# VHH binders against Serine/threonine-protein kinase mug51 (mug51): the designs that were tried, part 34

Target 1, 306 residues: Serine/threonine-protein kinase mug51 (mug51), of Schizosaccharomyces pombe (q9p7q6)
Amino acid sequence: MPALLKINKKKNGQTKIDRLFSKRRKTSLAIEKNHSKASMCTGQSPLNIISYNVPPLIVLRNKTIRNSIEVLVEEMFRDIQMRQQTNVLVAQCPRMIVETQLIGLFQSNYTSVAEELEQSIRTGDIRRLYLNRSDKFCGESCLILRPEFDKLFTYYLCKFKDQEHIYTLIFKLHKLLIENPLPSYTSEELKFNWEERRLLISMGFLILAGTDSYGISLPNLGIFTHILRNSRNDLSNYLKKRPYREVIESSLYNRNVSVACKKKNEAFFGWKFRLCDAIGAGLVDSFMTTCGRAFRLTKKGLEMKF
Key: E = the ipSAE of ESMFold2; O = the ipSAE of OpenDDE; V2 = 0.75 times the mean of E and O plus 0.25 times the DockQ between their complexes.

## First folded at step 28 (VHH; framework vhh_gocatamig_d2)

Design zd (from z4 with V58N; at its last look DockQ between E and O 0.69; V2 from the best seeds 0.69)
Fold by OpenDDE, look of step 28:
Structure zd (fold): chain B 306 residues (1-306), chain A 124 residues (1-124)
Amino acid sequence: as target 1 above (306 residues)
Amino acid sequence: EVQLVESGGGLVQPGGSLTLSCAASGFEFRYYMMAWYRQAPGKKRELVAGIYWEGDTNYMDSVKGRFTISRDNAKNSVYLQMNSLRAEDTAVYYCATDLHGFSDTWYEGWFDLWGQGTLVTVSS
């Protein structure tokens, strides 16, 4: 199970998220101290940090978890209108978010929305999906809104309409998920026999999340994973080449626009969507400077293999 | 026209090598996963190898270490290098893709576009 399911355990009065951000701040401070020493040698100075209290990347009018997901989904391809060549990928990409993007969006205020998220999953308004590609992508928990989820199932059912056994199996799964929305399922809760479960795994609907624990996935989420990986790689590679591995937001935006125009063969998410992902995943830290919001590649971002 | 065209099949001796090619047309090849399937006489069609658009690969256990799937996006082609061929590798080999685009799995039912197939016969 992705570590995110246990985020609400308070140890010594601090949530896991609080600890995460505390650790990030300490890391950033350590980097800053090291940069001050390095600047004496190289003649380059790091960005002046004035605060770690960074305004949200996206301003939410309605602070519901549903609206947050909706707005993030709208940001997925906001900048891609410049890339007509990737229209097929964009069209086929499921409209969903990585769960950690909520951390990127809310940052220290994430704890306040975590409970709402859990409730929304239990009511079936939001579905948690698991993306697990064993070798290069350790898995991400994703969130998809119920209408989008059901739309995808309609497609699956249509695809197998002439195969009664498969159609019935998919139909039964969809019905189960609607009637009993859970973040994960035991074999007993799934009410599928071993052969059926195996088939559903092979088809990409189920993943093994542990001993007698099944996560829900979808068979055609590969494009999302691909774009996500590319997005993370691109951002990481860019920041690795920057002085002190940091950039101001305006420069990053301009760079992203430039890349969108020049790189015809690569699909990327919108820049706000990407930043929320990177922050939430712990690949970059955000901070305030005299020049505005800035981002820095973390040690995790530097070492991450995508 | 959207199509896949296989080539390279033929008669080969046990222990021999053969390279299959599949030429794609009518779609943006670089954005699609590609697969090789095979069907032996009297048997069900089975996955041999698959390659994602980013280059990750998947193989059936019986061909691991012997077969290599690769792709050339500039040529809109996918290849299957087959080494150390065995009699049990005798089959019609098909190239396939999921035109819906982006399945992470290799379940046969997700593949919408198929080539005509090319016969590989391994015999002494």
Scores: ipSAE 0.700, ipTM 0.863, lowest interface PAE 0.6, mean pLDDT 86
Fold by ESMFold2, look of step 28:
Structure zd (fold): chain B 306 residues (1-306), chain A 124 residues (1-124)
Amino acid sequence: as target 1 above (306 residues)
Amino acid sequence: EVQLVESGGGLVQPGGSLTLSCAASGFEFRYYMMAWYRQAPGKKRELVAGIYWEGDTNYMDSVKGRFTISRDNAKNSVYLQMNSLRAEDTAVYYCATDLHGFSDTWYEGWFDLWGQGTLVTVSS
């Protein structure tokens, strides 16, 4: 698999906040008797952890990988308030997910679905995309469903409709990727000459992932990565300011840091999309408390810069 | 009106300095990467420098260490500080972005919003 965006058990493991930072926690069998119910759930005192075995953020009846991606995509902009310039961002943002969000969604069950994902990539139902700016999103890849992938190529073809050489190149690439879907390609499998491959790399369609191994990318992922970076920074900064770096889930859903803030026209993904990302990327841990599901910033999340 | 407007070009002697400015209007500037391109007479337009929305930069080899690109999202502006200018830097300099596609690569063909250009002449 691609070395830049490899999924493994170490990436699925969340960094635990050690006991030095998590004072006054009790075992799952006891509630702290000296605190009122209101003070325990407001962040005035540390949360009482019941279990690290947490229900999924999204309950799926249809647990196929395709449906899991569709459901995550439905969460992308669920919490956004539409404004004039936000409409453009939402309309132009590719409908895709970060691959590790599947780790955040399935958690301990991810291994059971990972083989299905690889088979779906090989059938062409799902396309793994490598980010052109992978040094800013180290070890991350994205997943896009075939209909959205084809929609983007319609846009690229339209943009170059009057430049026959470029149009033909993009058309041939799209046709190849549809008719012979592979996770990566050798130069022989691509059936492009050296000049064509060089041009496709410069355009952002190909990434050289090895000595003779090309990964697929797209040139217009910038809006997705921008909103993703904003979403990660917002969550990490919020948690850094809390005394125990933890928060109950309902408090996040009620927090208004989204694009609806008038002084800051920032776009953020929806909370369930963001939380699957944060868990999958190892930026937060999740756990159950007497007040419901909660999240805590990991050492990785504390130290990471986006 | 949606536009990019360059300014700051002029005549300068070898070894001199200029600062180019590009003012953006009509779109949410902070979401876009911005580029400076240049075109000398009879030559193909080429990337000089680019800056991503978060501030990371990209430079052509011949200008590294001499030119600095920067942005000010509050002023909707991007700048090119050009130092140690040489005769081969003589060109029309253009500010550009991919307004509709949100490209994150520097391939010229993606860029659909361009300024009118500002002439930089380096001669004694």
Scores: ipSAE 0.681, ipTM 0.871, lowest interface PAE 1.0, mean pLDDT 81
ESMFold2 (binder alone), look of step 28: mean pLDDT 84; pTM 0.858

Design ze (from y6 with S103T; at its last look DockQ between E and O 0.56; V2 from the best seeds 0.68)
Fold by ESMFold2, look of step 28:
Structure ze (fold): chain B 306 residues (1-306), chain A 124 residues (1-124)
Amino acid sequence: as target 1 above (306 residues)
Amino acid sequence: EVQLVESGGGLVQPGGSLTLSCAASGFEFRYYMMAWYRQAPGKKRELVAGIYYEGDTVYMDSVKGRFTISRDNAKNSVYLQMNSLRAEDTAVYYCATDLHGFTDTWYEGWFDLWGQGTLVTVSS
C-alpha cells in the first residue's frame, strides 16, 4: 500500500504499507508462538530452560540498601485482594523484610552490598531483628527501618505508661539501641544487670545468640511470621502439586483471586515480596524459559514444614 | 462484645481430672495464641500452658504430662484438660490473649484480654 494510506489513517490506528505487512507477519508469528507456548507451558512437559541468568524480580533505580528495603516493603501487600485489606494481621503487620530477601533481590551482587548493610545497622538506620521462634525460621533475621522501629517502641512504652519499672526498662533499651546501635550486644555493651536482661528476654526484646551475645527482637514479630508462614506454605504446596514442581511466573500472578476465594481468613504477602523471600530462603530456584521466567521448588522447599 | 469466659472449675479429689473451657467472642480467634494462667492464694500468677495459633504448645514443668491445652477454632474455644490433679494445682485459672499487640512471647504483661477466672480446688 502507498504512503497515502499512512496519511489517511487516524493517529491511533495509522499504518504504513511496510508497517501493515510487518504487522501481518508479526500477527501470524505471534499467534503461532502463543499457541505453542500455551500448549507447552501448561505443565504437561518440563519447561524448556533458556538460561539460569535471571533478571531481577524488582528493577531498582536506586540500589542502596535503604531503598531496597523500602521497595520490598512497598511490595508487602501491593497485590492484596479486597478481602485481605480488612484482615487484622495485614493492618497491624510491622513493615519490615526478611534479611535474606536482599539475597533474593541482589543474588550474585549481594556480596557487593553486604558491607553497606552492616554500616547501616551500625548507624541505626536499619535494625536487625532476630525471631523469637527461631526454631520455626532457623537462622533467619529481619530488617526494619528506623521510623517503623521507633513507632513500635512508642506502642510498647504506651502499654506500660503506668508501670514505672517496666516503662523505664523499655525506655532505657530503646535509648541504648538508638544511641549505640550494634548488630548484637555483649552484656557489657548492654549495660543491664542479669535480672534486667532476663526480664527483657522474657518480654521478647533480647535473644541469646551465644554465651555472651544478645540479639535484638520484638515481642510482636509473630504478626509478620504468621503471614510469612502462610505465604511460604501456600507457595510450597502449590508447587508440590505440579508434575515437575515448577511453574511460570504468569501462572503465579493469576492465582491471587483463587487463593482469596478459598482462603478468605488467611493473609498473604504480595508475590514479588514472596518470591524474593522464597529465593533468598532457598525454597525455590528461578530460571528463564521459552515461556518466560519460571520457578522450581528446591529440595529444601520440598522438605520444610512451617 | 470482646471477652473471654472460663468455665469448668470445681472441687475434685487428688488424682482426679477436670476440663476447663474458655470461650472467646468479639474477635477473630484463629489469629491469636491463647494461654492459661493460674493464681493460688498468696502466690503470683503463673503461666500453666499456652497454645500458638498453629497449634504448637508450651507447658510449665510441673504440669507437663498431666495437663493438655487444645483449641477449637470452629468453636472459638481453648481447653485445658487437667489429669492427675494435686493439691498444689488449687488456684483460680484464667485464660488470656494479647488482642492488640499480637505477642508471640509468654510474658504475662503483654496479655491485655483476660477472663474472670474459674476456681479449681483439689481437696480430700
Scores: ipSAE 0.757, ipTM 0.905, lowest interface PAE 0.8, mean pLDDT 82
Fold by OpenDDE, look of step 28:
Structure ze (fold): chain B 306 residues (1-306), chain A 124 residues (1-124)
Amino acid sequence: as target 1 above (306 residues)
Amino acid sequence: EVQLVESGGGLVQPGGSLTLSCAASGFEFRYYMMAWYRQAPGKKRELVAGIYYEGDTVYMDSVKGRFTISRDNAKNSVYLQMNSLRAEDTAVYYCATDLHGFTDTWYEGWFDLWGQGTLVTVSS
């Protein structure tokens, strides 16, 4: 089962998210201690951490989960003018976010919005999608707003308008999802026979998430997955080459702009979008320095292969 | 013009090898997944092999270890190297792509650009 960010059973008064961030802080502190020892040997000094309370990457005027997704989607390709050579991929990419980007956005305040997210999913305002290629993105889920989701289904129905059987199947699925919005479905809840379910899986609409548990996907999420993978790899590789695997925000921004101009065959998300993803996924830690916001590659970020 | 053109088909003996080529034109080839399908006489068209944008590949079970799909973005071409050919591999082979974008699945219905096909005959 892709790790449904199960809402926080408070174990010992701490939410899962609190524990996650606590662990990250401990890891960062451990790295800092190691860096202090290394600096004595190499003459290089790590960035001075003044706080782990980092201001949000994106300032939200309206603190609703819907608006948060909208703003993140706006950041998705904010700098596309610098990447005109990849405009085909950008145009074809679904407008959605990785669910963990909300963690990156809200950080320790995520718990306050997690319930709202669940409610929004249950009301059908937001759809949870599971990415294909789970071997590369195990447990990753995406969030898409209902209007964008329905737009994609309109395309699918149009695509198969002359194939009555397939059209009817897709139509029935779309109707089901509208009438009964759930994060996952049992076979009974789907109301499709085995052959129909198999076909829907083959088409990319369903994924098997467990025993008699189906997640919703979409056939054209591959481009998103590709860009996401590329984004994570690029950031990780960059930080691996940096002293102490850390960078100040201004330097990272300048680097991203430079890469956008130079790399002709690679598609990337906007830098804020990428950072939210990296932080949320636990690949990068954020902290405050005397020079401003900074980022450091985590052990997870170092070890992950995308 | 947006098109795919297959070549390389022909008559080959069992156990022989053949390389199919598909030349793409009219679109940004490097950003699209490519597939080889085949249709034998009296049978449905079936996926033989696919290659994603990033280079990952998929194969039907019957051709695994024998066939290799590859792409050359500089030449706007996709290839199918076929080794250890069998009589059952006799079919018209088609090159295909999804011009809509990047589909993770290889359901035939998502592919909207097809070549005219090239005939491969494996016979003694």
Scores: ipSAE 0.669, ipTM 0.849, lowest interface PAE 0.7, mean pLDDT 85
ESMFold2 (binder alone), look of step 28: mean pLDDT 84; pTM 0.863

Design zf (from y6 with M33I; at its last look DockQ between E and O 0.60; V2 from the best seeds 0.67)
Fold by OpenDDE, look of step 28:
Structure zf (fold): chain B 306 residues (1-306), chain A 124 residues (1-124)
Amino acid sequence: as target 1 above (306 residues)
Amino acid sequence: EVQLVESGGGLVQPGGSLTLSCAASGFEFRYYIMAWYRQAPGKKRELVAGIYYEGDTVYMDSVKGRFTISRDNAKNSVYLQMNSLRAEDTAVYYCATDLHGFSDTWYEGWFDLWGQGTLVTVSS
């Protein structure tokens, strides 16, 4: 089970998410104290933190989990109109979000929407996909809306229309997923024999998530993973070079626009999409300053190699 | 025209080395995964090696440590360095890519662009 499924377990009256944000706050405070000491030595001053209550990066008109995903998906490539060279990757990239982006979006209010997400998965409106296969993305899951998910399956079926065995297998899988939408499946629930399961894994539709536990994936998520990796690396590398590893939102935006114009060989997601991801993944902390919203690279962000 | 063209095949003695090249044209090469497949006489085609956009690589078990796949995006080319060649490596080698997108898997059915192949014969 993805680590996120355990988010709702309360220990000592606090949710896992509450603990996460509490820990982040403590870390940020510790960093601030260290920065204060450093500023005395170097003459540089860190950003003044006025609050850890940061307004949402994206204003939602409808506070539904579905709408949240829709809006995040819209943010995926909002800034890419300036990058003609990445059109191929943009066209090929599935329209989905990283589940942790919801944490980035809702922050301390995530617990209130987590139940809705689970229900939406169980009703089949939203599909949870497991990102493959690289140690770098271990345990991450993505969310895709049902219409987009079905569109992709239509493509897969079309691709194998002349291969009866494979077509039938994919068709059966799709049917199963529609009729029995679950975040994960046992072998019994999948109703495929060992050879069929093996083939589906080879094709990229299934991943082994544990003992007799299968997660759903898709064969062409690699492009998403690639762009995500690049986005995380770019942000992390940028912040590593900043004084105190922090930046105000306006500066970050301007930098992102500049990078979008200058870098010919790199595909990036939109800046709000990237920020939600970074915050949700715990790579970046957000806080309020006298100059507006700001971001700081966390220890996790510093240590992670993508 | 969208195409892959293999070269570098030939006759080599056991224990010898050979480098295969595949030149791509007609698409933005740098955004696509590339693979080498091989088909021996009377056998099914099988994955030999694959390389992702970022340069990560995969190999079949029988060639690990002997073969190296690499790519040069500036030359729109993918290479397969084959060392310590064995008789069992005798096959037609094909270069392939998935023009639909970036695949996480190396299932043969996802690849829709193939070269004509180059014959590698390992014989004493």
Scores: ipSAE 0.655, ipTM 0.840, lowest interface PAE 0.7, mean pLDDT 85
Fold by ESMFold2, look of step 28:
Structure zf (fold): chain B 306 residues (1-306), chain A 124 residues (1-124)
Amino acid sequence: as target 1 above (306 residues)
Amino acid sequence: EVQLVESGGGLVQPGGSLTLSCAASGFEFRYYIMAWYRQAPGKKRELVAGIYYEGDTVYMDSVKGRFTISRDNAKNSVYLQMNSLRAEDTAVYYCATDLHGFSDTWYEGWFDLWGQGTLVTVSS
């Protein structure tokens, strides 16, 4: 039961993992190491924008949609942030992404990958999920890989092992979703009667998205959306207080969360996960400056409340 | 010990008011939705009100406008303010959460941590 947020550099030595994806970080570190104190951007004046053509936040060697989701999931809970949060919360959060993080990850290249995503959904390798709280996350969907999706159904089945009718209903749903994967379903395609569909809606497995159109959800996405909401609000509130609502990337990574946040036990996603989300959701713009990559709150980001 | 403990029940006249409280211990309260359910004699247990992590609320139709659920994460507590009480509100009231599944729906079957209940009797 941790009482305080901790930053790895204050508590522990720097941890560096040697992976193909760290090339960008090595370049950023080299730039920061050569900066003088007189060259550092302080926020006293607007950043000088060089380009809106920005390198990806994460450099991918394998650009498949499956690998892209795996890499984003690896960013969800960086080791430093896991030490600052309860292990139960991190362990229980579904490993998934917000679909629009792919826009943040691929940026101008997203259109070239969108067809692969659609095909992966139709093969069942990736499941599109709709959030039960659509009033808070209107128009947003999430992506989960099949192994994590199946793991969650193992939990649901175990929970109802002694309630045969509920167990059978969940089992039949899972089998249907695996054997006939679709982005959404009509009542005919689901092959459940009205009472069964109503029960599945109440349990959080189905969302009625329109006339005879059902989206798939899961009952335990709330921990993910809670952390997502906290992460979005934290970034937005931080940027709102800055003179030009902008910040260089290195300043975000070095931000002392324990000093800035009175809610010491609040959970946040890792910065690259958060920034892909913020860009993809249109909450921030990214751009290159004379001081490196920077972010600025958009009008949407200024006005959105989660 | 991981538990939920209700208090504040009692006998009250129709039109009266009562505040129920539920004290949580042994888990990180702020990460859970919380619900009040009630069960009248001979009836099935039903959702009365629920509150999300961030404070948004839901209510059954028959109590909307009369009951208010709230939470205090600093005190690890959830409350049910019951106003304009009616005889039909007589029941044992339970607070509940989904400790192991982190559900964000109000289907009773997800909820695996329940209090012992507190009796509310509305009688003339």
Scores: ipSAE 0.732, ipTM 0.894, lowest interface PAE 0.8, mean pLDDT 81
ESMFold2 (binder alone), look of step 28: mean pLDDT 84; pTM 0.861

